# VHH binders against von Willebrand factor A domain-containing protein 7 (VWA7): the designs that were tried, part 15

Target 1, 194 residues: von Willebrand factor A domain-containing protein 7 (VWA7), of Bos taurus (Bovine) (q0v8j4r314to507)
Amino acid sequence: ASSLSFVLDTTGSMGEEINAAKIQARHIVEQRRGTPMEPTQYVLVPFHDPGFGPVFTTSDPDSFWQQLNEMHALGGGDEPEMCLSALELALLHTPPLSDIFVFTDASPKDAFLTNRVESLTQERRCRVTFLVTEDPSRAQGRARREVLSPLRFEPYEAVALASGGEVIFTEDQYIQDVAAIVGDSIADLVTLPL
Short names: E, the ipSAE of ESMFold2; O, the ipSAE of ESMFold2 at other seeds; V2, 0.75 times the mean of E and O plus 0.25 times the DockQ between their complexes.

## First folded at step 9 (VHH; framework vhh_7xy4_2)

Design q5 (from n1 with S102P; at its last fold request DockQ between E and O 0.97; V2 from the best seeds 0.69)
Fold by ESMFold2, look of step 9:
Structure q5 (fold): chain B 194 residues (1-194), chain A 120 residues (1-120)
Amino acid sequence: as target 1 above (194 residues)
Amino acid sequence: QLQLVESGGGLVQPGGSLRLSCAASGFTFSDYAMAWVRQPHGKGLEYIAYISTGGGKTYYSDSVKGRFTISRDNAKNTLYLQMNSLKPEDTAMYYCAKERTPGWYRFDIKGQGTQVTVSS
């Protein structure tokens, strides 16, 4: 009854992240083929400012890959986005005991949802892993006098910790390799007792 | 007329101390988290310290942790940075910065800064 669930930032330079999601999906499906952990459902929730969703759910991997191929990067960049709202929606549509992967280049603007999302990951027993293509140590914003705090990613770290997942920071050019490694790693995981 | 006015900089020998102040006006100071940032001559901005609206949460970069202390007095609309055990690499223009939107952890520099120079 496992799902493969993706929460995808559709802003700016998301071409690398979308391709990484496709690579990860293929790795997970191939590694789990013929086992009880083979995904039986696929969930996709895009987000961008000012909105998120709609949720896309299918039991057909071809429909999932088609939906992913039809996604296009929109304008924008590293501005805060409604990532936690999209993740909440994904959690509500993802079967329990599933993995959820979040691909983004930006910190959240909806951090007030952090505690609620933490609780939901634990109630659903879903593991949430973030792949982030932003350097958390970058202090210079777009404007000359704008400064970015490394604390801006604490909500992702809190949610990942609560769910048993992690936050992985990488560069755009490496995210596909990182996604493949993460996909291989989770294919070896065992089902936790309920 | 939103203003941030930094003061308290100067010339100090290595191992010395300084206390920086940031006087805020034109906004409700207690509603916003505040930060200190610095810019060494000819280099980019470095984020060094953070304090939450009520002062209950602080953060320090590794380069200053244990040596610098951020504090605020909301009744006086003033942010402080106590700088101890100063080193030559602490030489920079120091700015206070106001969080743009509460909870986003993005900050704006509004003042001219105060120069700190650490040399013998």
Scores: ipSAE 0.637, ipTM 0.862, lowest interface PAE 1.0, mean pLDDT 84
Fold by ESMFold2 at other seeds, look of step 10:
Structure q5 (fold): chain B 194 residues (1-194), chain A 120 residues (1-120)
Amino acid sequence: as target 1 above (194 residues)
Amino acid sequence: QLQLVESGGGLVQPGGSLRLSCAASGFTFSDYAMAWVRQPHGKGLEYIAYISTGGGKTYYSDSVKGRFTISRDNAKNTLYLQMNSLKPEDTAMYYCAKERTPGWYRFDIKGQGTQVTVSS
């Protein structure tokens, strides 16, 4: 009943997050194909401001790949988004003992959900890893007089810690390479390479 | 009308101290986290300190940790920054900033700032 579950920020420029998810999924699927660790379910939840979802689930890796190919980046920037709401929806549709990967360039606007999502990761026993294309130390916001705190990503750190995952910060141009490395690392931990 | 008015800046020698104040009006001060930010001449904004609504949580950048102390007096609608052991690199325009939406950790500068100059 294990799953690969992806929570994708659709506001990223040029579709880097979507492409990173494709690369990671390809690596994991190829490494696990024909083994006992092959995922039996795939979950995809997009998010943006003001919304999130709908959830997409399938047992067919080719259908999952095609759903990812149909997604389009909506553009935008680092405005806060409904990431934790989308993650909650993914957790509710993800079997226990599964990996959930979150791809975003933005801090959450729904941080009041942090404790609930932490608890849900533990109840579902899911590992949550965030890949974030933003420098948490960047202080200059989009507007001239807007200032960003590095504390804005604390909700992601808390959820990752509670679940046994991590938050990885990288630049847009490197997220695809980082996603491949994270995918290889998870595969090395849970299965032998074919 | 929402206002933030910074004061207390000035010229000080290295090793000296200053206390900055930020007077707030036009909103319920105790409902919002506050921050201090600075901008050295010709450079970008630097986020230097944070304080939660009740004062129970604080944060400092590495550049000021151990030397600066943020505090607030909710009864007086005033935010403070005590700056000790000042260095030439602390020379900047200092602004207080109000959290836009509680829990987002995104802050708005509303005042003109107060200049701090650390020089012999």
Scores: ipSAE 0.644, ipTM 0.861, lowest interface PAE 0.9, mean pLDDT 84
ESMFold2 (binder alone), look of step 9: mean pLDDT 87; pTM 0.883
ESMFold2 at other seeds, look of step 9: ipSAE 0.634; ipTM 0.860
ESMFold2, look of step 10: ipSAE 0.623; ipTM 0.856
ESMFold2 (binder alone), look of step 10: mean pLDDT 87; pTM 0.884
ESMFold2, look of step 11: ipSAE 0.628; ipTM 0.855
ESMFold2 (binder alone), look of step 11: mean pLDDT 87; pTM 0.885
ESMFold2 at other seeds, look of step 11: ipSAE 0.630; ipTM 0.862
ESMFold2, look of step 12: ipSAE 0.608; ipTM 0.840
ESMFold2 (binder alone), look of step 12: mean pLDDT 87; pTM 0.885
ESMFold2 at other seeds, look of step 12: ipSAE 0.621; ipTM 0.851
ESMFold2, look of step 13: ipSAE 0.619; ipTM 0.853
ESMFold2 (binder alone), look of step 13: mean pLDDT 87; pTM 0.883
ESMFold2 at other seeds, look of step 13: ipSAE 0.626; ipTM 0.858
ESMFold2, fold request of step 15: ipSAE 0.585, 0.603, 0.604; ipTM 0.845, 0.851, 0.853
ESMFold2 (binder alone), fold request of step 15: mean pLDDT 87, 87, 87; pTM 0.883, 0.883, 0.884
ESMFold2 at other seeds, fold request of step 15: ipSAE 0.573, 0.596, 0.583; ipTM 0.843, 0.850, 0.845

Design q6 (from n1 with T101V; at its last look DockQ between E and O 0.84; V2 from the best seeds 0.68)
Fold by ESMFold2 at other seeds, look of step 9:
Structure q6 (fold): chain B 194 residues (1-194), chain A 120 residues (1-120)
Amino acid sequence: as target 1 above (194 residues)
Amino acid sequence: QLQLVESGGGLVQPGGSLRLSCAASGFTFSDYAMAWVRQPHGKGLEYIAYISTGGGKTYYSDSVKGRFTISRDNAKNTLYLQMNSLKPEDTAMYYCAKERVSGWYRFDIKGQGTQVTVSS
């Protein structure tokens, strides 16, 4: 009961994130077609401040594509988001031995959930990969006297590490290409933990 | 009224040392992580050091790691930056900053800063 699961930040450049998720899904489905790793379920959890969800699940890839095409970008920028809450919801609806991909342009508001989400990834044996369109070294915040620490992404790195995945930082214009490369690599070169 | 007051800056020769202080008032100092940030003249802000609420976790940017030490005294509501082996590139206005919300790793500058100038 393998799943392909996406956690999508709707406050970023949603066009790039949606296209990246569609490219990722296409590559994984085509590469896994006819193998034991072919997805039989699809999970989508959007998030945006102040909320997250609802979860969408389907066994029909066309319904999944339709749901993605109907999503629209909301306002916002690099403000903290409820990413770990959305990821927890995705983990609870994702079968074991599945890949979960998180697309976001912001650090989490809910970092206190980090240990709980780490444990859940290991219990569910799900690999979590983050695609982040934010420069982790950027120090200037939205307000002139706000300063951003590179530590703001430690929760994503901790969850990725615990799950056997990774955090990939890129720019909006490259996220679709990066998602395709990650999809090809994961489908070809890595196995889920046993 | 929340205040952060930086002090201890001055003129120093390359290779020298300074110790900066940041006096905090108007909030529960021990509940918040703190950071040091600097701004060279005509340039943007640079995040240089971090310390957790109890002092158990620290972080340094590559530009200062091994030369600067952040510390705090929660009983005195004071943050410190010990700066050793100073270089001309360390010349900047130095600010302390308070984490806005615990766990966000986003910091607010509240004071006027203290100038550090490293030159002959």
Scores: ipSAE 0.643, ipTM 0.862, lowest interface PAE 0.9, mean pLDDT 84
Fold by ESMFold2, look of step 9:
Structure q6 (fold): chain B 194 residues (1-194), chain A 120 residues (1-120)
Amino acid sequence: as target 1 above (194 residues)
Amino acid sequence: QLQLVESGGGLVQPGGSLRLSCAASGFTFSDYAMAWVRQPHGKGLEYIAYISTGGGKTYYSDSVKGRFTISRDNAKNTLYLQMNSLKPEDTAMYYCAKERVSGWYRFDIKGQGTQVTVSS
């Protein structure tokens, strides 16, 4: 509970999810200000096709917000991502009793790390929550005659369960609507015409 | 070169059984997880069953759980689907699919499929 850590998928398709992460971060920081759960350490680990990292850490919430705010989507494909590698890196830099939030629209290609990441969440006593902007029941891939298994997200479920967190699946249209609302709100505050 | 050939489909009455086969060639069969998927006429693909490389882990969709059994024989490079207690809703073209990269849970359909029709 003393650190707030974000693991962010920054592929080109994740613009709306990055904005959603910014909104959630502000809400969590405001909600916890002045309480025993207020973070004293912040961690940010981006990942994208095909890489992940570097890790960013700070004790200053304003610096964390600025770093997160400057995050932008990188070019990449629709392929599975190195999510568990990024999460492992975040866990190694996150103090105990902390929350880690993972934002992604893709299943992991590094699922062989699942058991190691599970053990690390328990050793570090960190709660990991995944926010996934993908319908786990969707069977149609982007390639012709490609089929997506619902099992593709089981590594996230296993890590979340081991850590006491959860996997939350959200809709693409919901995330984009939220991003638009935030953009409108900031524009309205600065540029209100009357 | 890589081939998946589905067979064993046909016409069967409700409550009946069929066993589908998928003959694999052109790759090391035992290195890849396999799946069965189906497509009812005019509808999208449905992922129905999965089996790991050695056969130690299986998965079934809720629509077939308890009625269908996936299995494999790595010595014969063959995947199977035993279908029991068939219902009209099981009527579809059935495909086997090969995992593209081990551990990615993304599967490729390579064959023409085999038609299963459940009707009285």
Scores: ipSAE 0.622, ipTM 0.851, lowest interface PAE 1.0, mean pLDDT 82
ESMFold2 (binder alone), look of step 9: mean pLDDT 88; pTM 0.890

## First folded at step 10 (VHH; framework vhh_7xy4_2)

Design s1 (from q5 with T101Y; at its last look DockQ between E and O 0.92; V2 from the best seeds 0.70)
Fold by ESMFold2, look of step 10:
Structure s1 (fold): chain B 194 residues (1-194), chain A 120 residues (1-120)
Amino acid sequence: as target 1 above (194 residues)
Amino acid sequence: QLQLVESGGGLVQPGGSLRLSCAASGFTFSDYAMAWVRQPHGKGLEYIAYISTGGGKTYYSDSVKGRFTISRDNAKNTLYLQMNSLKPEDTAMYYCAKERYPGWYRFDIKGQGTQVTVSS
């Protein structure tokens, strides 16, 4: 059995990530509906500062779409606290040989979980792909004297690599288009003119 | 009180070398990763180099890779940046920065910096 699993950052004005997840889910659901490739389970784990969860699981693609459609971005001022915690929870509820998509605009607060999550992706044989709306080379933090390292996304890159997935960085206005392309090309990703 | 004091800047000709130092106090230096950042006049901050707590992991931006070397002496609570093959575009105020929380890769500038000018 397989699932389509989403880990979704709902902190602040992250409406673009929620909308991208909706677009990708609709495309996958419609493309595979009634075929042998239709996922048997759908998993959704939201996260926001300061928490994550709960897990939503269903076998009904329409119920999954409705759950996504009812989600709203939550206000916040800090980076997401628990991205890897939410991903761990998703992995525990996702059948083996499934794809998990993570939508976020920020690096993780819980990077100490990186090795455990890597191991879990391999044990569960799940492929994890991150869609991140942040320029990893951006050095200027929120405060004038705060500096951001491109290494801040290394936990996501490590998890993606261990699982056979990838980290895709894009801008807010393009994440919906990128999510659609990733949904179309989930096997043997190829370079496309963008 | 937590302090970072940068020193070793100056005026150098293109192709020259310079070594920056950052004296740390008020915290357990060996518990924190450190970084060098720079700010060209009238421009934003540029993250240029990183070193882990024990010195076993380093990172360099593409703009300085192969020319600059970050190092630390935990016994002396000092961070260093060896800068070789300096170019006019390396002209900037240089700051050392302390990781805010271990593993977050977010850094705080605490000092006034040291000016490096590559000209003539």
Scores: ipSAE 0.620, ipTM 0.858, lowest interface PAE 1.0, mean pLDDT 83
Fold by ESMFold2 at other seeds, look of step 10:
Structure s1 (fold): chain B 194 residues (1-194), chain A 120 residues (1-120)
Amino acid sequence: as target 1 above (194 residues)
Amino acid sequence: QLQLVESGGGLVQPGGSLRLSCAASGFTFSDYAMAWVRQPHGKGLEYIAYISTGGGKTYYSDSVKGRFTISRDNAKNTLYLQMNSLKPEDTAMYYCAKERYPGWYRFDIKGQGTQVTVSS
């Protein structure tokens, strides 16, 4: 509750998602200003293939905005990435009883961490919400002979469930609108089609 | 060296049954999850069934759930798809696919497939 923590996929397709994270962060800070829920710490962990991190933490919202503004999409595509490793790092640096938001367009390559991350969310009492700009039902990969399973996001669903959060699937054209209405209590979020 | 060979397709009447096989070689079959996918003529790929390395977890798309059964025999390096209550909508080229890396849920088609045609 007292920290605003973001885990951001910085691949080449994530420009709109990074902007959505900025919009959501602004919305949350403005809504909580002057209340006990006002963030006193900010955490940011980027990830992309081949790596993740470093973690950035600050108590200064201007420094946080600056860090987000300097972030830009790197090259790459929808390849699996080290999302759970980045999330684990964020959990270790996020105060207990906080919300963590994960923005990604890809499934994880480090799914072996799923149980460990589930346990960590419960030990740290952090709620994890994923915003995913990928259609989980899409079967065709980028290569002609590559097939994508709808199960590829199961690790995110397991972590979200264990933490009391949710996985929200949306599209690039809607991610900013979805991020603007996502907040501390998003249990009944309605999808926003084109 | 790595091979997946699909077989068992053919022409069948609506309501009929077929059993597809996928013979695997050139890799340790028991280390990888496997899937069945299909492609109707002129349409995109459809992911229809999944089975984990030991066979303890399975998944079926809504279009085949209750009618198709995926199974594997790790001693024979073979994947199976039992297809019952076949419908004309099941007409497609069927492929088995190997998970690229454990836990990624991303699969590679390696064979030529086997044609299933459901028509009276």
Scores: ipSAE 0.624, ipTM 0.855, lowest interface PAE 1.1, mean pLDDT 84
ESMFold2 (binder alone), look of step 10: mean pLDDT 88; pTM 0.892

Design s2 (from n1 with S30D D62Y; at its last look DockQ between E and O 0.91; V2 from the best seeds 0.69)
Fold by ESMFold2 at other seeds, look of step 10:
Parts: sequence; structure tokens; C-alpha cells
Structure s2 (fold): chain B 194 residues (1-194), chain A 120 residues (1-120)
Amino acid sequence: as target 1 above (194 residues)
Amino acid sequence: QLQLVESGGGLVQPGGSLRLSCAASGFTFDDYAMAWVRQPHGKGLEYIAYISTGGGKTYYSYSVKGRFTISRDNAKNTLYLQMNSLKPEDTAMYYCAKERTSGWYRFDIKGQGTQVTVSS
């Protein structure tokens, strides 16, 4: 009675992340096909500046793969994005005891939702894992006089902690490899014999 | 218009103390989190301390934690950095920075900074 759910940043800077999500999803779906661990629902919520959604849900892994394969990076906008709004929408459509994976290269602009999203992960008993391609220690912004705080990702850390998941920071060139490893780790854990 | 004016820097011996001030004007100071950042000569910016709008939440980089204290006086539109146990590594230009949008943790430097030099 579990789901596999993706929250996917589709901004123009996210080509590697979108491909990583496609690879991870395909890997998980094929690993679990025909087994007791096969998810019964699949959820996809894209987000981009200035919005998020729509939500896509299906019980068919092949339909889920097709929807992911149709995802493409959109043009850019403001750097902070509506990540927590998209995650909230995914949580509302994800059945309990499910994994949710969030792919992004940016901190959220809707951090005021952090406590609400934390509570929702606990109510839904969903584990949320973030794959982030921005170096959290980078202090220099794009503009010469812009400074980036490592606290900008604290909302993701808080949500991950509350849900029993984690935030994984990686470089853009490695996110596909990291996504595959995370997918294997989760699949190995849930596919162990009784 | 919008201004941030840093002051209080100077030459100090290792182990000494300084208190930096940042006078803010041209915006509602209470509505924005503030930060201190520094730039050692020939190096990039280093984010060193943060304080929330009401002062209830603070953050310090590992390099200054336990030695520096950020504070604010919202009635006087002033941000402070108390720097104790100064080391030669603390030598840098120090800037205060204003959060651009509440909750985004992205900050803008607006002033010319104040130089801190720690040497024997």
C-alpha cells in the first residue's frame, strides 16, 4: 500500500537533475516490478518559477515512467523556488509509509511552510529525501554583492529530519550516480527477504 | 536611500577584542534578518554570523563560533558584532548584509565595510 513519489525542480538549470530522477525512477520501478515491494501508487509533482504542479498520480509504473520521460527543463526565473508547496501537494497525494524524493538546485522561497510540511510528513508517515546540487557552503552569489547563507537549506534539513530522511548535497555532474545509489539503497532495504 | 554603514574596525593585537557596528537606514530594519560577512584580502566572501529579525535565532560559522557574538538593537536600527579572542586569521574587511526577502537566507552587502587587522 505504499507509493513512490517525486518532487522535481524543472527550471532551466535542472537538466542533470531531471535526468537523475528519470534514471532513479526507472531503476526503482524495474527492481520492484512483480515483487511484494512494488509500489501501488506513483506521484509526480513538478515545480518551477513561479509555480508548482500539477500533480500526476497513477497506479501503473509504465505510465509513471512515460510521464517522467515527458518532463523537460523549462526556462529560468527567480532562483528560490516553491519547493515546499510542491512537496506539500505531493504529501497530500502520497499514501502512508512511502518514500518521497525531491530534486532541486535551489533553496526554497516558501520556507514559511516548513512546520506545516514537517507535520504532514509525520501524519502521512512518509520519508522525504532531498537531492540538492547546490554547494551549501558557497557564500558568493551570482551578483558580486550577494551573499548566500548555509541556512538557506535549513528548511530541507528540518523536513528531512522530521520524516526520517536526509538531505544529500552533490555536484551537478554526480547527481545521476548519487540518485542511482540512493535508489539501490532503498530497494535493497525493502527487498530483503522476510 | 537604503544604507548600511559599518564601523568599529581597527588594528588590534592577537587575543584582543573589537566591537563592530552597522547603522541601518532607508528600510524597516525590524523586518529583515541581518548577517556579518568578511573578505580576507585576495580571498572570497565568508559568511560568519546571522541574526533573525527579533534576535531570537543566531548562527555562527565554525571559524568564529564561541569567539564572536552577533546582536541587534531594533530601536536604534543597529547591528553589532562583538569579536573576542581575535586571531591573525580574522584579518579581513567586514561587511554587514541585509536579507533580501524574509526567509530566503540570501543577503545583500550595501556598505563599504570596516577593516579589521589582527597582527603582532
Scores: ipSAE 0.613, ipTM 0.850, lowest interface PAE 1.0, mean pLDDT 84
Fold by ESMFold2, look of step 10:
Structure s2 (fold): chain B 194 residues (1-194), chain A 120 residues (1-120)
Amino acid sequence: as target 1 above (194 residues)
Amino acid sequence: QLQLVESGGGLVQPGGSLRLSCAASGFTFDDYAMAWVRQPHGKGLEYIAYISTGGGKTYYSYSVKGRFTISRDNAKNTLYLQMNSLKPEDTAMYYCAKERTSGWYRFDIKGQGTQVTVSS
């Protein structure tokens, strides 16, 4: 059965990311209404430092909306997070042939999982799309004299590529618009171009 | 305790070359990826080159690719930056940086840097 699966960073600007997830869910549900691909399951996996999970799974869209509405930002900025661990957990609980969406403002601290997650996306035949609210070219870190490499997002790009998805970088203020466009593109064969 | 000491900067004509060195101490140099970063006067930090722990993977920003070469000598605990075909735009304070945690691609500047000035 088709699932709408979200992996959501709880340490960023949660209002923007939660709204983006809601908008995307709405577009996917409406686009797939009356087709075999209409979602019958919803999966949510939050992540934050130092943890990730638990998995939330429901067949009731109202329960899903309630879970999203009860989430709140924990602060922290762009510190590395357990994103790949959360994604692995989502892959294990998402039906095959599903789309998984990852919303984050940070690079992963668990990049050693990259190959394992790539393999899992292919075995589960799930497409993974990352919406990242961070400029990959930003070099100034949070701490004084900390420098950020654009290579920090390579794990997300590798997983997306292996799964047939993509990584989309955008600003906080635009993530809701981008999520809507991505949601529409998933319903047909057109990927968001740049 | 942990130290990074940059050297080899100076005044160079456009088109010239310099080789920067970074002497590391107080940690196991072989366990960490290293980077070169620069800061032009009055501007923010610019990430310019990366090298993995064994030297097998390198990365260069587009502005220096083909002109600069990062290397390391793990036996001597030293990081290098060979800078060729220097341009006025390369004028900056240059720092080496140590990866904070292996695999995070986040780097810390620890030294005072070495000034590179490219002008006639």
Scores: ipSAE 0.629, ipTM 0.856, lowest interface PAE 1.0, mean pLDDT 83
ESMFold2 (binder alone), look of step 10: mean pLDDT 87; pTM 0.881

Design s3 (from n1 with T28D S30D D62R; at its last look DockQ between E and O 0.97; V2 from the best seeds 0.00; counts 0 for: loop humanness VH .151 < .165)
Fold by ESMFold2, look of step 10:
Structure s3 (fold): chain B 194 residues (1-194), chain A 120 residues (1-120)
Amino acid sequence: as target 1 above (194 residues)
Amino acid sequence: QLQLVESGGGLVQPGGSLRLSCAASGFDFDDYAMAWVRQPHGKGLEYIAYISTGGGKTYYSRSVKGRFTISRDNAKNTLYLQMNSLKPEDTAMYYCAKERTSGWYRFDIKGQGTQVTVSS
């Protein structure tokens, strides 16, 4: 019995990412419906500066879809966010052997949780895939004298690697296409044999 | 008052070397990671090097790795950039930058910078 779990950045810059999560969820649910790989639990954890949560869980894919449809951007900027805290909460509510997808446009401000989250992914045997709508090589921050280091995404890379997942960087205009491709590819992989 | 003062720039021929300095004051220098960034005329900012608080972790952009060395002297509140094998493409205004919040890898430029011009 597996879960499909989403961790969604709901800041004002994330409207397109929320739509991409809807697309990916639809593809995964449709492809797995009626198979042994169909998720039995769905988990959704939003995050935004300054907070994260609450966790939403359901066994009903239609309720999950409805909850995603009610998500909207809450405002805010490109400041670092509580992504790892939200991911930790998702891991604590996600059954073992599940896929967790994280949608964000920002690096974490809670990077001190990195090792703890890595351990949780391995203990829970959950695969974490990040879809990030930020160019990691972009040096210009939001403020004219703010500079961004590519090291800012190292926590996501570490968590993804520990979990057997990956970090996918894409632009806002392409994230829905990427989410669909990731959803199709993961669904195929999960249905392949031991 | 928080202050970063860059110095050591100048005119140099291709293949030459320069050593940049960044004098820090008004904050606890050894509590913050530091970076060097540059801005070629009419272009955007380029992140080029990073050093952790104690100097144990460094990173370089692909454009400067192997040619530039970042270092710090926490006793003197000074950040350095040793630039070797300089190329015309290294011509830019160079800034040091202070990490805003420890562990976020986001940096603030506070100084006027120092101009490096590489030309034959």
Scores: ipSAE 0.613, ipTM 0.847, lowest interface PAE 1.0, mean pLDDT 84
Fold by ESMFold2 at other seeds, look of step 10:
Structure s3 (fold): chain B 194 residues (1-194), chain A 120 residues (1-120)
Amino acid sequence: as target 1 above (194 residues)
Amino acid sequence: QLQLVESGGGLVQPGGSLRLSCAASGFDFDDYAMAWVRQPHGKGLEYIAYISTGGGKTYYSRSVKGRFTISRDNAKNTLYLQMNSLKPEDTAMYYCAKERTSGWYRFDIKGQGTQVTVSS
């Protein structure tokens, strides 16, 4: 069985990213309707500082749409978040050979989990794709004297590489378009091994 | 209280060298990764170099890689930046920065910086 699995940053400015996840989900479901690749399970794991979860799973697309429609961004900016913890939870609830999509504008504060999450993606044979609305080369933080290292996204790059996925950096205004394109490519190319 | 004091800046000709120092106090220096950043006059911050707590991992921006070397002496609570083959575009205020929380790769500037001016 296949799953449509989302790990969503619900912090502050993620309204466009949440909408992108909704658009991608609808497109994938419509593309796969009536085919062997139609999702039989939906997984949603939200995260924000300081927490993550709970995991939401359903076999009913209407319940999944309802859960997504009730999600709203909270204030908070681009502080580091518990992304890898949420991703680990999603991996434990996602069937093997599934795609997991992560939407965030923030680097992880739980980077100590990187090796564990890498191993889990390979054990579960799940492909993890990150859609990140941040310029990794941006040095100026939100606080006047805060400086951001480009190394802050290395954990996402390591997990994506280990899983056969990718990290896509984009601007807020383009994330819905990028999510649709990624959804088309993954929906068209995702097959179970023979 | 936390202090970072940058020093070693000055006027130097193109092709010259300078060594910057950053004296740290008010915290356990060897528990934190450190970085150098710079700000050319009227421009934004530029991330230059990084060094891990024990000095085992370093990173350099493309603009300085091969010319600058970051190092630290944990016994003296001091961070260094050796700058060689200096160019006019290296002219900037230089700051050292302390990692806010271990492993987050986000840094705080605490000092007033030291000016480096490279001119013919």
Scores: ipSAE 0.628, ipTM 0.861, lowest interface PAE 1.0, mean pLDDT 84
ESMFold2 (binder alone), look of step 10: mean pLDDT 87; pTM 0.882

